# Ledger of designs, part 144: VH-VL binders against q0atu2

Target 1, 119 residues: q0atu2
Amino acid sequence: MLDKKARIRTSREYRNVFEKGKRLSGRFLIIYYVENALDNNRFGFITNKKIGMAVIRNRIKRQLRAIVREYQGQVKNKHDIVLVARAGIGKSSFEGMEKDYIAIMKKAGLFARNANKID

## First folded at step 6 (VH-VL)

Design p47 (framework fv_ivicentamab_arm2)
Fold by OpenDDE, second read of step 7:
Structure p47 (fold): chain C 119 residues (1-119), chain A 119 residues (1-119), chain B 110 residues (1-110)
Amino acid sequence: as target 1 above (119 residues)
Amino acid sequence: EVQLVESGGGLVQPGGSLRLSCAASGFTFSSYDMNWVRQAPGKGLEWVSFIGTAGDTYYASWAKGRFTISRDNSKNTLYLQMNSLRAEDTAVYYCARGEYWDSTLFDYWGQGTLVTVSS
Amino acid sequence: AYDMTQSPSTLSASVGDRVTITCQASQSISSYLAWYQQKPGKAPKLLIHDASSLESGVPSRFKGSGSGTEFTLTISSLQPDDFATYYCQQGYSYSDVSLTFGGGTKVEIK
């Protein structure tokens, strides 16, 4: 499960990631990531109305959290990572989101070297 | 320290209106979802309404059309406008901070404010 | 709709007893369930989230388990401070069904 300590919650924390972090764009996701001073990773999730109605946005958030949780143990520690859902994500399948997440995280070099279950 | 303080409760006649407020402190109010939950005397908890950080709102089926949730982030205040009040609306009304990790839950609650609808 | 059925409504027990409260969802809510404790005249307190994760400061004698439609809260050894009303809550969706609490279980002294 995605623990509280693994969640970006404050605007300040989000701003820090946006200002100091690196940005990579995937098909359905944009990620911002930066090293933190903690022993764990923190994840943030952003959706906007362009994705669709609140119900859709809510579903997308849950799906993204599920994906992040699934691969959480394989991500390098000490990172703040914000996932921004792109407009097209509302029409994507869960598998499509997952593939995009894996691809973009690989591109970012955020998976541990010995990480399994990413191919 | 996270604090939520409800106010605005009181005695009102059936058909009347009342506006509740919840003053938040100790956290970045704008970064959190907020909720209203009520509890009739001697009864269980009943979710009333939700407002997200993007201003998206949800209502219990029975609350739609009569209750309106809103927030003023500049004042760190949550509101609940209640119209066409009925006797069955008599309850303690709590504001509760929403956590949206893997699931939606309420991690902090105010002390509640009593609303009594009676002739 | 995601109806939550909690049982029993009232439970009489003694200090040291093992107490089990059940919560049933009308349809699967995965692990999106929370448990709350409420004492008279006080606001509810979050005990467990995501079915089995204890909140900080919650004694280890509290245990949440289950997934899908069946969930349980267990107090391994009831303490004086544990006499209260407990509620489960589905946190799966707001959509058409809204967030729903169980009916509550009052744990009282025998």
Scores: ipSAE 0.016, ipTM 0.660, lowest interface PAE 7.0, mean pLDDT 88
Fold by ESMFold2-Fast, scan of step 6:
Structure p47 (fold): chain C 119 residues (1-119), chain A 119 residues (1-119), chain B 110 residues (1-110)
Amino acid sequence: as target 1 above (119 residues)
Amino acid sequence: EVQLVESGGGLVQPGGSLRLSCAASGFTFSSYDMNWVRQAPGKGLEWVSFIGTAGDTYYASWAKGRFTISRDNSKNTLYLQMNSLRAEDTAVYYCARGEYWDSTLFDYWGQGTLVTVSS
Amino acid sequence: AYDMTQSPSTLSASVGDRVTITCQASQSISSYLAWYQQKPGKAPKLLIHDASSLESGVPSRFKGSGSGTEFTLTISSLQPDDFATYYCQQGYSYSDVSLTFGGGTKVEIK
């Protein structure tokens, strides 16, 4: 669960990100992102029926929120970012989603690359 | 220490098939994305295929329909099934590990296995 | 499609020389470019990631620079161990396009 002020809440706010933002695709995620006029980041999450049943979509949303929350401090301030889950995400592991999130955020220039390798 | 050891290369007739193997050790294989990269004699490096930790696969356009990448995490082994082989498939085939945070970086490579397609 | 053009294809140099090789992408890849070194009969070795970040254990005489579409690898004071073929590789995206290597630059003894 993200802090209330870090959440994109209204359809109007989502439309602003889609219309004015940049788009970047990863393996399991698409992000839309735009600089905002606030002092904080805001995140939105979209999972559609092509991913699977409601129980799967709710699991994916919960896991994505946990990932975003964990890495929140590494994201450049003043951005609205919407994460759209691709159909294939339903077959991914938590680790797979996490790696894809980090990779796509780095490619967007919103995140610093980690120098460490894990075995 | 990280080690990748390829095997299965050899001489094969045009139209034939070969299965390459890559035995991984010294790291948690199931946590890493894996790749095949080839190099024709005296030529440059050419990416062949990718397999992710979730089993997602990508192929070079010329490899689609003829080559199949797979992995067996219980055996720490990566495979490349090559069908309908052509003379232009003659190359050393390398197994390469994708770096943990950015799997487009090939941080460890095997020694390679030579595939020769000729009559 | 990301085409990676590397130049020169070959260059002759002496120990102690400064060597520069270039890599051009057909469209912007930001800073997501890696450099690899390959010695005869051996597998490639990752030298540089993110255009300019040296891998652990790589000598400081290797320097990468650039962003967008034009990148360079410079070897100051070339050593005997540096005679090899060097490859650039784009890491910007593989979801909709193949991973792409440059054609390689062979650094040979003059």
Scores: ipSAE 0.008, ipTM 0.630, lowest interface PAE 9.8, mean pLDDT 85

Design p48 (framework fv_ivicentamab_arm2)
Fold by ESMFold2-Fast, scan of step 6:
Structure p48 (fold): chain C 119 residues (1-119), chain A 119 residues (1-119), chain B 110 residues (1-110)
Amino acid sequence: as target 1 above (119 residues)
Amino acid sequence: EVQLVESGGGLVQPGGSLRLSCAASGFTFSSYDMNWVRQAPGKGLEWVSLIGTAGDTYYASWAKGRFTISRDNSKNTLYLQMNSLRAEDTAVYYCARGEYWDSTLFDYWGQGTLVTVSS
Amino acid sequence: AYDMTQSPSTLSASVGDRVTITCQASQSISSYLAWYQQKPGKAPKLLIHDASSLESGVPSRFKGSGSGTEFTLTISSLQPDDFATYYCQQGYSYSDVSLTFGGGTKVEIK
């Protein structure tokens, strides 16, 4: 489970990321991201109903949270990051979502491209 | 040993069709994004198409609507269906593997198969 | 789409020379640039990724540098095995998956 302090929960916080942040699109994900004034990273998740039925949207939300949790130690500190699932994500595998997440985070400069090589 | 072996090239008249195959071995084929890249005689490299692990497909703008990339993970084989061929499609077509974490890097290539479109 | 322009298209050099090849992107691609080496009749070989990171087994005489729109491949002391055509490739345009190669630079013996 992703820690509560690491979650974006209010509409105002989401709007701040959308209005002031940068945007990068991946194959299955779009991220919006901005540096925050806190000592930790916070993540938000958006799954649109065009992705599919509630059971599919809920599965995708759980899988995205699991991916973010697994790689949270490799994200540059002090950022608010919102993940928006694209319509096509319902056809993706867990591995496909994981690869897309890592690719877009590296392109955003939020991950070292070879993070596992930095000790 | 990672191997990619292309086949299916040959001489075809303008307006004709060809299906190229790429037989993969030495790695877990289903875990990698795969690409087709072509090279006209005496010219440079040109990316054609990518198919992801989830079956998502992407095309160069000039290839969209004429070329179809597909894969059969049970046979470790990548395909390129080429329709409405033109003289300017004459090229060596390479099968190329996308690197695991960054599928925009082509870490292994086949030897290529020549497609000649001529009357 | 991100256009990639290489210069020169051809250069003549002798063994032991320092060779410099440049690659220009039409807009910023951060550090998402790779270099490939292609010998006559052979498939290309990935040489450098992320502008400056050498692939395993690539000799240290090869060096990549640059970021944004300007990139350089340098061979510090050209060897006979290095006469080939070199291509840059951008991997930045990920959302539309519009991958583009430079036009290539042929390194010929003088």
Scores: ipSAE 0.210, ipTM 0.777, lowest interface PAE 4.2, mean pLDDT 89
Fold by OpenDDE, second read of step 7:
Structure p48 (fold): chain C 119 residues (1-119), chain A 119 residues (1-119), chain B 110 residues (1-110)
Amino acid sequence: as target 1 above (119 residues)
Amino acid sequence: EVQLVESGGGLVQPGGSLRLSCAASGFTFSSYDMNWVRQAPGKGLEWVSLIGTAGDTYYASWAKGRFTISRDNSKNTLYLQMNSLRAEDTAVYYCARGEYWDSTLFDYWGQGTLVTVSS
Amino acid sequence: AYDMTQSPSTLSASVGDRVTITCQASQSISSYLAWYQQKPGKAPKLLIHDASSLESGVPSRFKGSGSGTEFTLTISSLQPDDFATYYCQQGYSYSDVSLTFGGGTKVEIK
């Protein structure tokens, strides 16, 4: 399970990812990622009003957290990763969102070689 | 260091209104869900309301229509507007930071502010 | 609605005792349960999240267990600092956000 240790919480931490990290764009997500000095990964999530109403944004946030949690064990360690939801994500299914996450993470090379839940 | 400081409590007559504030510091306020939890004298804890990072709001069933939660991220401040107050609303009102992934808990609490509703 | 029933309401024990507090959910909340400790005149303190994960700085004598509808907080050897009121809280908020606490258990000195 994702715990508070796996969460980006400070503006400084977010800025560090944006300034020093790499950026990749998927269909529904943009990820920024950078190595950290920790033994664990940290995730951040960004949504904006372009996604839709507050209830939609709230749903998307919960869905993204669920996806990240599901695959956290297959992600290479020592990374700070920020997920930015794109406008189109509001109309996507959970499965579509999950597929996009997997695709972009693969493209980023962030999954471990021994990952067994990645198709 | 994470700090939450409630204010605005006091004595109010039944039917009156009161607005509570919670000043947050030591963390990126805008990145966290925020909550109000109350505790009547000698009684247990009761969740009142939550405001998400997207401004989405949620209320206990009994709180709907009388209580309004809001936030000003530019001021790092959480608010609770309480209307049509009743004697049973007498309680210490706590501001609590929400740790939310696929579940919600409260990892930091303020000292609380006492609201007394009495004629 | 997710009602939380906590038992016992009051528990008298001595230093060194094994203490067990139970929390029952009206329906399954998976592992989305937290335990809090509250001392008189103080705000609650988070002890355990996700049913069994100890917060940083919490002594190992505290143990949370359970899933679904039955949960337990165990203090293996009660210390003087442990006399307080404990609350469980369900945080199952995947759809509708409705957070509820148990009624609390006051652990007092025998």
Scores: ipSAE 0.020, ipTM 0.671, lowest interface PAE 5.5, mean pLDDT 89

Design p49 (framework fv_ivicentamab_arm2)
Fold by ESMFold2-Fast, scan of step 6:
Structure p49 (fold): chain C 119 residues (1-119), chain A 119 residues (1-119), chain B 110 residues (1-110)
Amino acid sequence: as target 1 above (119 residues)
Amino acid sequence: EVQLVESGGGLVQPGGSLRLSCAASGFTFSSYDMNWVRQAPGKGLEWVSAIGTAGDTWYASWAKGRFTISRDNSKNTLYLQMNSLRAEDTAVYYCARGEYWDSTLFDYWGQGTLVTVSS
Amino acid sequence: AYDMTQSPSTLSASVGDRVTITCQASQSISSYLAWYQQKPGKAPKLLIHDASSLESGVPSRFKGSGSGTEFTLTISSLQPDDFATYYCQQGYSYSDVSLTFGGGTKVEIK
C-alpha cells in the first residue's frame, strides 16, 4: 500500500513531529504535523491499547493507511504527519474515519488548494 | 537510568500459587504499558500478559483464568498473580516495558526471576 | 494458532562470517516484526523494529529485511559480541490477540 519512503519509522522521527509540530484533534483522530526537509511526505500511525486488543488495533492501523494512501496526492508536499487513533475509533466505520481524516487535513491546511475530487 | 527488578520467584508444587513483583525506577512508570514474558530453561521466549496505562489487560490464551496481571502506580510496581501452577509453567519470568509509542516493542527488560513448579 | 518459525535453530559461525537468520509468519504481518538479541544468562535486547529499522546504538552490521510472511536478519561481519540467541517477534497478530515470538536461533562459535 503506502511506499516505505512515505512512512515515519523511527522513534526519533516520531518525537521530532511531536516536539516541533502542530496538533489538531478530530472526532476519532489526532494529527501532529511539521514541515520536513525531504522531497516527499511521510506518515506515521499510532494505535494505543485503549482502542482494544491487537486484532482491533491492527485493523484500525490498516484502514488508516488505506485512507492516507487514497488521499496522498492531495496532501501538500514536504510534511511529516503522525496520525494518533483515539480510544473511540474502534466504534467508527471506515467511512467515519475517512471523513474525519479529510476534515482534519483540510482544517490543518494540508490539502492542496486546488485538490477537489473525492469520488 | 531505566531499571526493572523482578522478585517473588521460587519453588512451588503443582496446583500452588505465586505472586511475582517487578520494581520499576528511572522513568514515569504510570505512562508505560508493562509486560510479563517467560522463558523455560533452554527454551524460547513466550509472552504471558500485558497491562496498559488505564489498567486494561491482555493474556496469552494458556494464561487466561490462571494468571492475573496488575500494577500499583503509587509504588511503581508491576505484579503477576499465578494460580493453579503446572510443571510447564517452570520458567524465568521477565518484566518488560512496552515502548512509549509502540507498546508491542519491549525496549527494557529486567533480569528475570526463576519459578520452579515441581512435586 | 499464529506461528512464527525461525531457521536455523542453531548456526555455527566464525568471527568475520556473514550470518543470515530467517523468520516465517504463518500469515501476513505486513512489517510488524522486531528482532531481539539474548546473550547467555541475560535478558533480551531489542535490535530492530518494523522489520528493518535499527534501534539506537545497534551496529550497522545488523540488517533486517522482509515484509508479509518472510523476514531475514543478517549480520554482515560477525563479531565476538554477536554470539547469542536471536528471536523474531510479531507485534500485531492477524488471527490471535497474543504477541508471538519465533523459536529462536542460537549463533555459536564454530
Scores: ipSAE 0.006, ipTM 0.548, lowest interface PAE 14.2, mean pLDDT 83

Design p5 (framework fv_ivicentamab_arm2)
Fold by ESMFold2-Fast, scan of step 6:
Structure p5 (fold): chain C 119 residues (1-119), chain A 119 residues (1-119), chain B 110 residues (1-110)
Amino acid sequence: as target 1 above (119 residues)
Amino acid sequence: EVQLVESGGGLVQPGGSLRLSCAASGFTFSDYDMNWVRQAPGKGLEWVSIIGTAGDTDYASWAKGRFTISRDNSKNTLYLQMNSLRAEDTAVYYCARGEYWDSTLFDYWGQGTLVTVSS
Amino acid sequence: AYDMTQSPSTLSASVGDRVTITCQASQSISSYLAWYQQKPGKAPKLLIHDASSLESGVPSRFKGSGSGTEFTLTISSLQPDDFATYYCQQGYSYSDVSLTFGGGTKVEIK
């Protein structure tokens, strides 16, 4: 899972991303993202009560962290990225969340180039 | 520094009620899911209940209908109302913070408060 | 409910020994497993999360491994401070919260 140094932890840090960052919406996810002054990426996750009970929200957070961890090597370095789960995410599959994450990150220009692509 | 301090434990007769409190300091209490975990003398750990940041709650099956978890963010305090107490509820009750990223992990614990249910 | 079976319940060891504790889940919990250390009269302390990730300040002699239904905690060179009871805990749940601990393994001095 995601190391503590790769996590946005404080309300102040979340507020910085919301105030200074760019926003991009997917089907199940919204991301807010901003370049940081560190040598690594940091991720934040927000789930609200409209998604469901704590057990459901915690499962969604765990699944999103697993997706982020799986693709962390493809994310351009030096960014703070907050993932906000939309109400409909509770009806999504793991594959659906993963697909949405990849689509949003590509659209944001945060995914590294495909090294095997011939232009 | 993070601190969790439990209080309210004591001797109570079977069928009685007791309310436990947990005073939190050193972090933004409202950002964290909070838990109660108990341990009977000489026995293992047993999860009791969780309360989320939005006030959503869940309970161990044996606790449903008898125990109520609640929080007061203005006082940075977690509560556990225990009703219809039985001898098998005798245990040290720990207040435990759910880790920010994965609230099923208990990253900080209080010292515990002893509840003894005896005639 | 996810039953967590921990073995052995007690083991005797000497300083410098390699100690292995096993935790088995009744059904797959992926990697959502944590290990805690508890010393007599004290609250538990989180050691490892996500099966293999060490918490800050935990010595490198502690190693977690496994996924699915079988997990291990290994202490490669047992120190005096390591004599304690160790608990595994699953954090995998969906429709109902089932935060289940293993029965514990007491590591005592030989």
Scores: ipSAE 0.008, ipTM 0.596, lowest interface PAE 10.9, mean pLDDT 85
Fold by OpenDDE, second read of step 7:
Structure p5 (fold): chain C 119 residues (1-119), chain A 119 residues (1-119), chain B 110 residues (1-110)
Amino acid sequence: as target 1 above (119 residues)
Amino acid sequence: EVQLVESGGGLVQPGGSLRLSCAASGFTFSDYDMNWVRQAPGKGLEWVSIIGTAGDTDYASWAKGRFTISRDNSKNTLYLQMNSLRAEDTAVYYCARGEYWDSTLFDYWGQGTLVTVSS
Amino acid sequence: AYDMTQSPSTLSASVGDRVTITCQASQSISSYLAWYQQKPGKAPKLLIHDASSLESGVPSRFKGSGSGTEFTLTISSLQPDDFATYYCQQGYSYSDVSLTFGGGTKVEIK
């Protein structure tokens, strides 16, 4: 799992991202991102019941965390990033989810220039 | 107070059909996953089926094709249609509310309804 | 498939005893493990969720521990009200929805 320091954990932190951050929509994900005053990035994950039953939502969360973890080192520093799962994600493959994440993060310009796992 | 009350159990011949109902109260029914779990006499608990808030369904491998879970949120009622019943389907059938938390579990249970499949 | 092996099937103990029940998963389920208590003729009652989190109203003598594939339920000092059958349940799934229970452990009076 993601390090505790790398996680958005409080409602206050989530609200800050939603209120002050930028929004970008992908096929399966919507990301909200904003610069933070920390030395590390923090990630949050939002799933809603439209995705499916709790078992499915839990799976999606695990998958998203895995994806984020894989590419964590290539993301520009000092950002709070919230991933909101769209309804269609429940039927997506892990690979499809990963591709969508990469695409949306690229579009947002959140990957560092020296990122080498995104090609 | 959360309440789940099963009904519809009884004696049925092999090959017969039976429809169980679970009346829910004390909570917003439409906001929760609902499950059926059965217990053969003197045996352990066995998960049967789940229906999510979006109407998505899934089943134990052995239940697929013979059992159908459904819900009517306007009536706060969960259903289990059982077809082609076998002697080994004899059990107390519980409806159980699915709790999300960080995992998937059953936080509230009905008292169960007995289904006896016998010639 | 996530098979849950619970042991022992039956446990005889006395009031005041320390009781330990184990649950083993065929593969890692992280902390997606719940424990239930069931008394004869009654529905199961949720005791612990997420491997170690006690439900409201559950006595502190109940303790859940473990992660991955090995889990334990411990009753530090068995009380008369604790004689029952206990079940573990995994709520982990990836490709398939699977909510399987352990075989159960009957805690009876010695």
Scores: ipSAE 0.761, ipTM 0.909, lowest interface PAE 0.6, mean pLDDT 94

Design p50 (framework fv_ivicentamab_arm2)
Fold by ESMFold2-Fast, scan of step 6:
Structure p50 (fold): chain C 119 residues (1-119), chain A 119 residues (1-119), chain B 110 residues (1-110)
Amino acid sequence: as target 1 above (119 residues)
Amino acid sequence: EVQLVESGGGLVQPGGSLRLSCAASGFTFSSYDMHWVRQAPGKGLEWVSAIGTAGDTDYASWAKGRFTISRDNSKNTLYLQMNSLRAEDTAVYYCARGEYWDSTLFDYWGQGTLVTVSS
Amino acid sequence: AYDMTQSPSTLSASVGDRVTITCQASQSISSYLAWYQQKPGKAPKLLIHDASSLESGVPSRFKGSGSGTEFTLTISSLQPDDFATYYCQQGYSYSDVSLTFGGGTKVEIK
């Protein structure tokens, strides 16, 4: 799990990212992102009913948090980033979600390109 | 070694249809986004369409409604169904693999298959 | 829409020459630019990604540079194998717009 200070939790904070931030779409993910005035990054996660049943949505949330946690050291500091899962994500593998996350973060300029996951 | 082999090209009349195939080998086909890229005789490269690992599809604006990309992971095969063909669709059609971390890069290409639309 | 403009469209050079090809994007694409080499009758080959990162197996005489809207591909000492057409490609837009290539630069023997 991501620790408390690395999570976006209030509806006001989510709204700020949606209204002020930039948007970029991947195959399974959409990210909204904006620079913050803090010393750290914060992540938010949104999975809606179009993805599937609660069990599936909860699995997706857990897997996205695991991916974000794994790559947190490679993300440029001082950003609020919201990940919105697209409807098709429910049929994706963990590997497919990971690949999409890396690709979209690289395009946003928030992540070092050609960074590969290391065991 | 990674190989992509296109087939199905040929001479077709304006308004006709044609289905291209791309046989993939030497890698885990289901883990990669796949693309079609075309090149008219003596001209430059033009992206046509992409299909992701979950079956999600994207098209060049001029291809929407006429071309359909699909894949069969059990056969390691990529397809492009082309309908309502026009003279300006005459080109060599390449099957290309999207790189694992950034599917906007075409790291391997097939030899191409020529489609000629002429009366 | 991200238009990619390459210059020159054709250049003549001799073995051993330094060759420079430029690519301009209509809007900033950060560093998400790739270069491809295509020899007559063959499929393109990926040379460089992220503006400056050389693909495995590509000779070190190839160098890419630039960011934002202005990019260059330089071949420091042209070899016989390097006579080909080169294309730049932006990887900044994918889901919301089409991927786009430059018009190409043909490097031919003087």
Scores: ipSAE 0.007, ipTM 0.581, lowest interface PAE 13.1, mean pLDDT 85

